# VHH binders against 6-phosphogluconate dehydrogenase, NAD(+)-dependent, decarboxylating (gndA), part 31

Target 1, 299 residues: 6-phosphogluconate dehydrogenase, NAD(+)-dependent, decarboxylating (gndA), of Haloferax volcanii (d4gst8)
Amino acid sequence: MQLGVIGLGRMGRIVVDRVLDAGHEVVAFDLSAEAVAAAADAGAEPADSVADLVDRLGDDKRIWLMVPAGDAVDATLDDLDPHLDGDDVVVDGGNSHFEESVRRAEACSAAYLDCGTSGGPAGAELGFSLMVGGPQWAYDELTPVFDAVATGPDGHGHMGDSGSGHYVKMVHNGVEYALMQAYGEGFELLAEGRYDLDLESVAKTWNNGAVIRSWLLELCEEAFREEGSDLGDVDDHVAGGSTGTWTVQEALEQEVPVPLIYQSLAERFGSRADDRFSRRLANRLRYGFGRHEVARKDD
Short names: E, the ipSAE of ESMFold2; O, the ipSAE of OpenDDE; V2, 0.75 times the mean of E and O plus 0.25 times the DockQ between their complexes.

## First folded at step 11 (VHH; framework vhh_7z1x_3)

Design r08 (from q02 with T111Y Y116S; at its last look DockQ between E and O 0.93; V2 from the best seeds 0.00; counts 0 for: pae E 3.7 > 2)
Fold by OpenDDE, look of step 11:
Structure r08 (fold): chain B 299 residues (1-299), chain A 127 residues (1-127)
Amino acid sequence: as target 1 above (299 residues)
Amino acid sequence: QVQLVETGGGLVQPGGSLRLSCTASGFTFSKYAMNWVRQAPGKGLEWLSRISWSGGSTYYADSVKGRFTISRDNAKNTLYLQMNSLQPDDTAVYFCARTTYKENPETGYSYYSFDSWGQGTQVTVSS
């Protein structure tokens, strides 16, 4: 099979490499000449534009987008759409909001597959977990590509209608946030508790048969191995949170309580604040009702 | 050192046209996607347009689509923005900016950013 890949950042390049490694052909385009050249060096056929890419693909176009989420996706689709018909397939493998994926699917002249991609950079070696929404026939058509990009035939699935792939990916990320928070809290208790513990050893022990064993826990073990049980100079500022935010927003819309996911998100936001107004006010309120001493910043 | 120098700004009446230029130096211009962005008084930066390294693909914000045209001459290391049908709300400082990828370390996904831009050129649309 021949696949067009647009967007050759880290994740896009992984897609290119895995598809090539599986014996397929790739036509690759990116706004960066260097990214295109690098893909060419890997064995992809370089394109110098979206128009060139679609020309090289011929009549049956199978295109994988791995461009930055947002306007870049829309712009790319606008560039593609005049060249596409109902027999073509476009996959959006980015972190798009599921509602946008629905919108785009409706507008696209081709079959539109929204593909949630999980695994991160580690997917280069292992493959990804792929959650795919959109027309069943289009999913089936690209099964060989999904087999190549995912961890294998079991590493991808058709989730349902348009938007469902990115929807499930969104929820997946919400769960990820909560799990990370849970591990974090647990290890913090272990670190700050009454016992002097080797947290690498604890993580290792848990990773070998405990109920809570997971890749995230493996990463905890790695963290303690490399950074020490006190995590060395690792900063407590945690970036990101967009998918978590989307998850919480959706939960609110559906009136489904997700307190752990929300709390994990809140902790991320809180990590960015050096001084919390709410706590300052609480301190002052304690003085108000109980004449408790107010700690001052200069103290 | 990477340098970008915007020129071509000025005062124009509503409905008028301007052509901005951006001259690049200090890097291989033909390898990078380039952008036009603007900042209006009291507003944040607004992305307007992007052009691929070869010039074969162009992208526009909805706010300027159909009115602005981005182009480039790689032999001259120059980026252009043809602005037609200018309106008062187009008044801003216009910058050319070089595209760079930034990566989300958690997900591995990339997003577009800018690592270099010029001092900008003032565009004022007024009757």
Scores: ipSAE 0.749, ipTM 0.903, lowest interface PAE 0.5, mean pLDDT 94
Fold by ESMFold2, look of step 11:
Structure r08 (fold): chain B 299 residues (1-299), chain A 127 residues (1-127)
Amino acid sequence: as target 1 above (299 residues)
Amino acid sequence: QVQLVETGGGLVQPGGSLRLSCTASGFTFSKYAMNWVRQAPGKGLEWLSRISWSGGSTYYADSVKGRFTISRDNAKNTLYLQMNSLQPDDTAVYFCARTTYKENPETGYSYYSFDSWGQGTQVTVSS
């Protein structure tokens, strides 16, 4: 089939490349000429603008968006909307908040699919896990494309109504934060505990039959292989957390307790500070409870 | 070495118009999306507009939609901003900036950022 792809960053190029490899046709556009040229070198038909892309697609347009989340999605939809009708389908494969996806689905002239995409840059070789929300008929029409982009025949699914795709992906990211924190704490105990352990060997052993096996644990094994058991000069500052924040906000709104996810997000925030007010106060309070000497900063 | 030079600023009465220019050198201008950004006195940076490498797609912040028009002339390596219906709130230093993609290393998703910009040109809207 013929697919328009708008947004040709790392993830958008993976979509293009996989769809082309499956024997489909791609019309590609991006704000960067270099990105368009690279997609064309891979076999995509280059477009000079959103309007040009739409013209090359003809009727019953199928368009996959991989632009940055936020205003870029709305701006792209504003460019597209004069050319869309109810027989067209737009897929937002980016990292949008699910409430924005619901709003966009209601406003869009085309059928709108929100597609949570998991796998990151590794999706180039492995394919993605795709969590899709929106009209069933539109999901069904795009199945050949989802088959191409996904990791395997069970690597995509229709989650439910508009917004459910990005919602499920958001929750997936919350779970991921908790798993990362749990592995981190476990390996820290092993690293600083009473035995002198080869943590690559521990991770390898766990990856072969242990109940806690996961792709994240495979990445732990790789990290220890590349950096050593002490993680070399890897810093303890952890950036990001916007999708984890969304998960916590939703859990609070729905009054569903997710304490491990809450705490994992908090640990990321805490990693960004070396001089925590709360710890300084707790240290000072030791004097008040038991007259202990308090540590003072050296200047 | 990338160079971006803004011109065309000045003093304008409320309701008036100005056209800003940005001349680019040191890179292949026609390969990059370009932006206008402003900074009002004592305020942070505000993104205003973006234009694709060919000039075929344009984007605007809500604060300037319908009043400002971004354009480019790739043969002259020049970016433009036509500013109409100017109000005192539009008083700022205006910069042109070159778009780059930054990547979230964990997810692989991109976001737009700026890797180069000029010294800016002052626009003052007052009675």
Scores: ipSAE 0.385, ipTM 0.757, lowest interface PAE 3.7, mean pLDDT 90
ESMFold2 (binder alone), look of step 11: mean pLDDT 83; pTM 0.815

## First folded at step 12 (VHH; framework vhh_7z1x_3)

Design t01 (from r05 with V110I; at its last look DockQ between E and O 0.85; V2 from the best seeds 0.73)
Fold by OpenDDE, look of step 12:
Structure t01 (fold): chain B 299 residues (1-299), chain A 127 residues (1-127)
Amino acid sequence: as target 1 above (299 residues)
Amino acid sequence: QVQLVETGGGLVQPGGSLRLSCTASGFTFSKYAMNWVRQAPGKGLEWLSLISWSGGSTYYADSVKGRFTISRDNAKNTLYLQMNSLQPDDTAVYFCARTTYKENPETGYITYSFDYWGQGTQVTVSS
């Protein structure tokens, strides 16, 4: 089949390459001529505009968006909408908030699929895990594309109504935060505990049959291999947290407790401060009730 | 050396029109999406409009839709902004900016940004 791809950054290019490798045709557009040219070199048909991309597609338009989340998605949809009808399908493969996906689906003239994409840049070789929300018929129509972009037929699924794909992806990321924190805490205890351990060896051993084996744990092994068991000069600042925040917000709204996800998010926020006011106050309070010595920054 | 030079600014009355130009040098102009942004006194930067590398796709902020038109001449390495129906709140320094991409290393997703700017041209709308 033929797929239009808009947005040819790293993730968009992965989509292009995988779809082409599977024997499909691709029409590709990006705001950058260089990105379009690179896609063309890979075998995609280049377009010079959104309108041109649509014109080059068949009667039933199938379009995959991989543009920055937020205003760029809306702008692209506004550009597409005059050219689309109810028999066409648009996939948003970006990391959009699920409520925005619902809004966009309602406004879009075409069938709108919100597609959560997990796997990161490694998806170039392995494929992605795809969580897809929206109309069942539209999902079914694009099954060959999803087969190509995902790790295989089992690497994608229809989650349900509009927004459910990005919703499940959001929760996925919340779990990711918690898992990373759990691994971090465990290895910190191993590092600071009473035994002198080779943490690469520990991670390797766990990766080979332990209950907690995972890709994240494989990445831990890699980290210790490359940085050492003490992680060398790796800083403790952890950026990001938007999807984790969304997850916690949703959990509050649904009155579902997610203490581990919240705590993992809290640790990320805490990592960005030079020191913690709460701990400073605790330090000072010890003087108040027990006349314990107050540790000072100048000491 | 990448250079962007804005021209065409000035004083106009409310309801008036002005056409800004941005001349690019030091890079292949036709390969990049270009932007107009502005900064009003005491305010932050505001994105106004973007045009794709070919000029085939254009986008506008809600604040300027229907009034401003972005265009480009790749043969002349020039970006344009036609501003109609100008109002006092359009008073600002106007910049042309080249689009760049920032990748999130964790997810691989990109965001749009700007890597090069001109010195800007002053637009003042006053009676």
Scores: ipSAE 0.817, ipTM 0.935, lowest interface PAE 0.5, mean pLDDT 95
Fold by ESMFold2, look of step 12:
Structure t01 (fold): chain B 299 residues (1-299), chain A 127 residues (1-127)
Amino acid sequence: as target 1 above (299 residues)
Amino acid sequence: QVQLVETGGGLVQPGGSLRLSCTASGFTFSKYAMNWVRQAPGKGLEWLSLISWSGGSTYYADSVKGRFTISRDNAKNTLYLQMNSLQPDDTAVYFCARTTYKENPETGYITYSFDYWGQGTQVTVSS
């Protein structure tokens, strides 16, 4: 089939490459002329604008967006909308908030599929896990493309109504934060505990039959292999957290308790600070009712 | 030596118009998407508009949509912003900026960012 792809960053190029490798045709556009040229070298048909991309597609347009979440999605849809009708399908493969995906689905002239995409850059080799929300008929129409982009037919699924794809992906990221924190705490105890352990060996052993085995644990093994059990000079500043924040906000809205996800998000925020006001106050309060010596800066 | 130089700012009456220019040098202008961004007194940066490398796609913030028009002349390495129906709230320093990507290496997703921008030009709207 013929697929338009708008947005040719790392993830968008994986979509292009996998769809081409499966024997489909791609028309590609990006804000970087260099990215468009690279996609063309790989076999895509280059476009020099969104309007040009639409003109190169025929009737019943199928367009996959991999642009940054937020205003860029809306801007791209505004550019597309004059050219779309109800027989067309737009897939948002980016990392949008699910409520924005619901709003966009209602406003879009085409059928709108919100596609949560998991696997990161490893998706180039392994294929992605795709969590898709929106009209069933549009999902079914795009199955050959989802087969190409995902890790086989079991690597994608129709989650439900509009927004459900990005919703399920959001929750997946919340779970990921909690798992990363749990592994991190466990390995920290092992690293700072009473035994001198080879953490690569521990991770490998656990991931061969233990209840906590996972792809994430395979990545722990790889990290210890490459960096050593002390993690070399890897920094303890943890960036990101927007989708974890969304997960916690939704949990509060629905009154569903997610304490491990709450705490994991808080740990990420705390990793960015090295002078916590709350701790300074706690130390000062020990003076106030306990008359304890107060540690001062530069002591 | 990438350089972006804004001109065309000044003092205008409410309801008036200005046209800003941004002259680019030190890179192949026609290969980059370009932006206008402003900073009002005491506020942070506000993105206003973006134009694709070919000029074929343009995008606007809601605050300026319908009043501002971004354009480019790739032969002259120049970016423009036509500003109509100016109001006191449009008072700001206006910058042109070149688009780049900032990638999250874990997820592979990008955000748009700016790698170069100019010194800015002051626009003041007052009666």
Scores: ipSAE 0.555, ipTM 0.826, lowest interface PAE 2.0, mean pLDDT 92
ESMFold2 (binder alone), look of step 12: mean pLDDT 84; pTM 0.812

Design t02 (from r05 with V110I S113T Y116S; at its last look DockQ between E and O 0.91; V2 from the best seeds 0.00; counts 0 for: pae E 2.2 > 2)
Fold by ESMFold2, look of step 12:
Structure t02 (fold): chain B 299 residues (1-299), chain A 127 residues (1-127)
Amino acid sequence: as target 1 above (299 residues)
Amino acid sequence: QVQLVETGGGLVQPGGSLRLSCTASGFTFSKYAMNWVRQAPGKGLEWLSLISWSGGSTYYADSVKGRFTISRDNAKNTLYLQMNSLQPDDTAVYFCARTTYKENPETGYITYTFDSWGQGTQVTVSS
């Protein structure tokens, strides 16, 4: 089939390359002329603009967006909308908040599929896990493309109504935070515990048959192999947290308890501070009722 | 060395018009999307408009839609901003900026950002 791809960063190029490898045709556009030329070298048909891309696609357009979440998606849809009708399909493969995806689906002249995409840059080799929301007919129509982009025929699925794809992906990221924290705590205990352990060997052993095996644990094994069991000069400051924050906010709104996901997010926030006001106050309060000598910051 | 030089600013009465130019050198201008951004006195940066590398796609902030028009001449390595119906709130330093993106190496997703800026040109709208 013929697919338009707008947005040719790392993730967009993976979509292009995998779709081409599966024998489909691609028309590609990006704000970077160099990115367009690289996609053309790989076999895509280059486009000079969104309007040019649309002109090359003909009737019943199928367009995959891999532009940054936020204003860029809206700007791209504004550019596309004069050329779209209800027989066309637009896939948002980016990392939008699900409520923005619902809004966009309601406003878009085409059928809109919100596609939560998991796997990161490793998707080039392994394919992605795709969580798709929106009209069933549009999902069914794009199954050959999803087959190409996903890790395998079971690597994609229709989650439900508009917004459900990015919603399921959001929850996946919340679970990921909790899993990362759990692995981190387990390996910290092993590293600081009573035995002198080779943590690469532990991770490798667990990944070969243990109940907690996972791709995240394979990445732990790789990290210990590359950095050593003491993790070398790896910093303990953990950035990010936006999708975990979205998960916690949604859980509060729905009154569904997610204490492990919340705590993992709080640990990330705590990693960014090295002089906690709350601890300083707690120390000072010990003098107020316990009359303990208080440690001073400048001792 | 990438160089962006804005010209065309000045003093104009409310309701008036100005055309800003940005001359580019030190890179292949026709390969990059370009932006106009402004900074009013005491305010942060406000993105105004973007034009694709070929000139075929243009985008505008709501605050300037219908009043401002971005264009480019790739043969002259020049970016333009036609500003109509200027009001005192349009008083600012106006910059042109070259688009690039920053990739998150762990997730592969990108954000758009600016890797090069001009020194700016002052636009003042007053009687």
Scores: ipSAE 0.576, ipTM 0.844, lowest interface PAE 2.2, mean pLDDT 91
Fold by OpenDDE, look of step 12:
Structure t02 (fold): chain B 299 residues (1-299), chain A 127 residues (1-127)
Amino acid sequence: as target 1 above (299 residues)
Amino acid sequence: QVQLVETGGGLVQPGGSLRLSCTASGFTFSKYAMNWVRQAPGKGLEWLSLISWSGGSTYYADSVKGRFTISRDNAKNTLYLQMNSLQPDDTAVYFCARTTYKENPETGYITYTFDSWGQGTQVTVSS
């Protein structure tokens, strides 16, 4: 089949390459001429505009968006909408908030699929895990594309109504935050504990059959291999947190306790503060009730 | 060296029109999407409009939709902004800016931003 792809950054290019490798045709557009040219070199048909992309597609338009979440998605949809009808399908493969996906699905003239994409740049070789929300018929129509982009037929699923794909992806990322924190705490204890341990060896041993084996743990092993058991000069600043924030907000709204996810998010926020007011106050309070010495910044 | 030079600003009455130009040098102009942004006194930068590398796709902020038109001439390395129905709240310094990309290292997704703007051109709308 033929797929239009808009957005040819790293993730978009992975989609293009995997779809081409599976024997499908691709029409590709990006705001960057260089990105379009690179896709053309890979075997995609280059388009010089969104309108041109749509014009080059067949009667039933199938379009995959991999543009930045937020205003860029809306702008692209505004550009597409005059050219689409109810028999066409648009996939948002970005990391959009699920409520925005619902809004966009309602406004879009075409069938709108919100597709959560997990796997990162490693998806180039392995494929992605795809969580897809929206109309069942549209999902079914694009099954060959999802087979190509995912790790295989089992690497994608229809989650349910509009917004459910990005919803499940959001929760996925919340779990990711918690897992990373759990691994971090465990290895910190091993590092600071009473035994002198080779943490690469520990991670390797766990990766080979332990209950907590995972890709994240494989990445831990890699980290210790490359940086050392003390992680060398790696800083403790952790960026990001938007999807984790969304997860906690949703949990509060649904009155579902997610203390571990919240704590992981809190640790990320805390990593950005060199001088925590709460700890400063705690330090001073110890003097108040116990006349303990107050550590000063100049000490 | 990347250079952008904005021209065409001036004083106009409410309801008036103005056409801005931006001349690019030091890079292959036809390969980049270009933007118009503005900064009003005491305010931050506001994105107004974007045009794709070929000029085939254009996008606008809600604040200027229907009033402003972005265009380009790649043969002349020039970006344009036609501004109609100008209002006092359009008073600002106007800049052209080249589109750039930032990748999220966690997800691999790209975000759009802009860089390499010039000195800007002053637009004042007053009766």
Scores: ipSAE 0.789, ipTM 0.921, lowest interface PAE 0.5, mean pLDDT 94
ESMFold2 (binder alone), look of step 12: mean pLDDT 82; pTM 0.793

Design t03 (from r05 with S113T Y116V; at its last fold request DockQ between E and O 0.95; V2 from the best seeds 0.79)
Fold by ESMFold2, fold request of step 13:
Structure t03 (fold): chain B 299 residues (1-299), chain A 127 residues (1-127)
Amino acid sequence: as target 1 above (299 residues)
Amino acid sequence: QVQLVETGGGLVQPGGSLRLSCTASGFTFSKYAMNWVRQAPGKGLEWLSLISWSGGSTYYADSVKGRFTISRDNAKNTLYLQMNSLQPDDTAVYFCARTTYKENPETGYVTYTFDVWGQGTQVTVSS
């Protein structure tokens, strides 16, 4: 089929390449002329604007968005909307909050599929896991494209109504944060415990038959292989956390307890502080209550 | 020697118009999306408008929609901002800025950001 792709960053280019490899046609646009030219070199038809892309697609347009979450999605939809009708389909493959996706689905003249996309840059080789929300008919129509982009026939699924795709992806990221924290704590105990262990070997052993095996644990194995068991010069600062924050906020709103996800997010925030006020006060209070010597900072 | 130079600022009465220009040098102007951004006295930066590399797609902040028009002339390496119906709260230093990607290497998703800025031109709207 013919697919328009708007947004040709790393992830959008993976969509283009995989769709082309599956024998589909792509019309591509991006704010960077170099990104458009690169997609054209790979076999896509270049467009020089959103309007140009739409003109090249004809009737029953199928358009995949991989633009930054937030205002860029709304701006792109505003550009598209005069050209869309109810027979067209727009897929939002970005990382929007699910409530934004519900709003956009209601406002969009086309059928709107919110597509939670998991796998990161590894999706180029492995394909993605796709969690799709929106009208069933639009999901079914796009199955050949989802087959091409996903890691296999079971690598995509229709989650439910509008917003459910980005919702499920959000929750996936919350779970991921908790798993990362749990693996991190386990390997820290092994690294600082009583034995001198080869952590790559431990991770490899667990990845071969242990109950806790996972792709995330394979990435642990790879990290120890590349950096060594002491993790070399890898810093203890953990960036990110926006989707985990959304997961915790939603859990609080729905009054569903997610204590492990909540705590893992808090640990990320804590990793960014060099000099925790709460600990300084707690330290000082040991003198105030028990007359203990107060530990003082270096110069 | 990538450079952006804004001109066309000045003093204008409320309700008046100005056209700002931004001349680019040291890079292939026609390959980049371009922006206008302003900073009012005592305030932070406010993004105003973006234009695609070809000029075919334009985007505006709500605060300026309908009053400001972004355009470009790729043959002259020049970005423009036509500002109409100016009000006192449009008083600011106006900057042009070049769009670039900031990629998250773990997720592969990008954000838009600005890697080259002009020095700015002062626009003052007052009687």
Scores: ipSAE 0.619, ipTM 0.864, lowest interface PAE 1.9, mean pLDDT 92
Fold by OpenDDE, fold request of step 13:
Structure t03 (fold): chain B 299 residues (1-299), chain A 127 residues (1-127)
Amino acid sequence: as target 1 above (299 residues)
Amino acid sequence: QVQLVETGGGLVQPGGSLRLSCTASGFTFSKYAMNWVRQAPGKGLEWLSLISWSGGSTYYADSVKGRFTISRDNAKNTLYLQMNSLQPDDTAVYFCARTTYKENPETGYVTYTFDVWGQGTQVTVSS
């Protein structure tokens, strides 16, 4: 098959490389000439514009988008749409909100597949886990591409109607947040508890057969190996949280309780404040009902 | 030294036209997507338009679509913005900016941002 790839950042380049390695052809475009040149060096056919890319693809256009989520996706789709028809397929492999994917699918002249992509940069070697929403026929049509980009035939799946791919990816990220928090809390207890423990050793032991073994736990082991059991100078401020926020918002809309996911998100938000007003008030309230001493900043 | 220099700003009446230029130096201009951004008094930065490295793809904010045209001459290391049907609310300092990527190392996804800016050129639309 021939695949057009728009967006040749780290993730886009991984898509290019894996598709090429699987024996397919790629036409590649990016706003960066260097990114295009690098893809060309890897064996892709370079395009100098979106219009050039679609022209090179010919009658049956299969296009993978890996541009920044949001306005860039819309802009790219606007650029593509005049060149597309109902037999063409566009995949959004970015981290788009599922509702936007539904909107885009409805507006797109081509079949639109929203593809949740999990695995991060490690996908270069292993492939990704791909959660794909949209028309079944379009998914089936691109099966060879998904086989190449995913960890294999079992590494991708058709989730359902438009938006379902990004929806499932969103929930996946919520789970990721909660799991990270759970590991964090456990190791914090081990670190702050009554035993002096080598946390790398603990993580290693758990990684070799324990119920809670996972890639995240492997990363914990790595963290302790590289930073030490006390995590060295690693700061406690945690950035990100957009997909977790989406997950919680959706949970509220569906009236589904997700307290662990919410708590993990709350911990991230809380990590960004030195003083929490709520805790300050709680401190003061203890004086109000029990005349407990109020801790002051100058103490 | 990497540098962008805007020219072509000035005073124009409503309905009038201006053509801005941005000259690049110190880097390979033809390798980068370029942008026009403006800042009106008391307002934040507003992205207006982007042109791909080759000039083959152009993008516009809704606020300027149909009125402004971005173009480039890579041989001259120059970016252009043709502004037609100017309105008083187009009054701002206009900047050219070079596109760069910010990668999230955890996810591998990138966002677009700007790493090189010009000094800006004042555009005033007034009767």
Scores: ipSAE 0.843, ipTM 0.947, lowest interface PAE 0.5, mean pLDDT 95
ESMFold2, look of step 12: ipSAE 0.586; ipTM 0.841
ESMFold2 (binder alone), look of step 12: mean pLDDT 86; pTM 0.844
OpenDDE, look of step 12: ipSAE 0.821; ipTM 0.936
ESMFold2, fold request of step 13: ipSAE 0.591, 0.595; ipTM 0.849, 0.849
ESMFold2 (binder alone), fold request of step 13: mean pLDDT 86, 86, 86; pTM 0.845, 0.848, 0.845
OpenDDE, fold request of step 13: ipSAE 0.843, 0.843; ipTM 0.948, 0.948

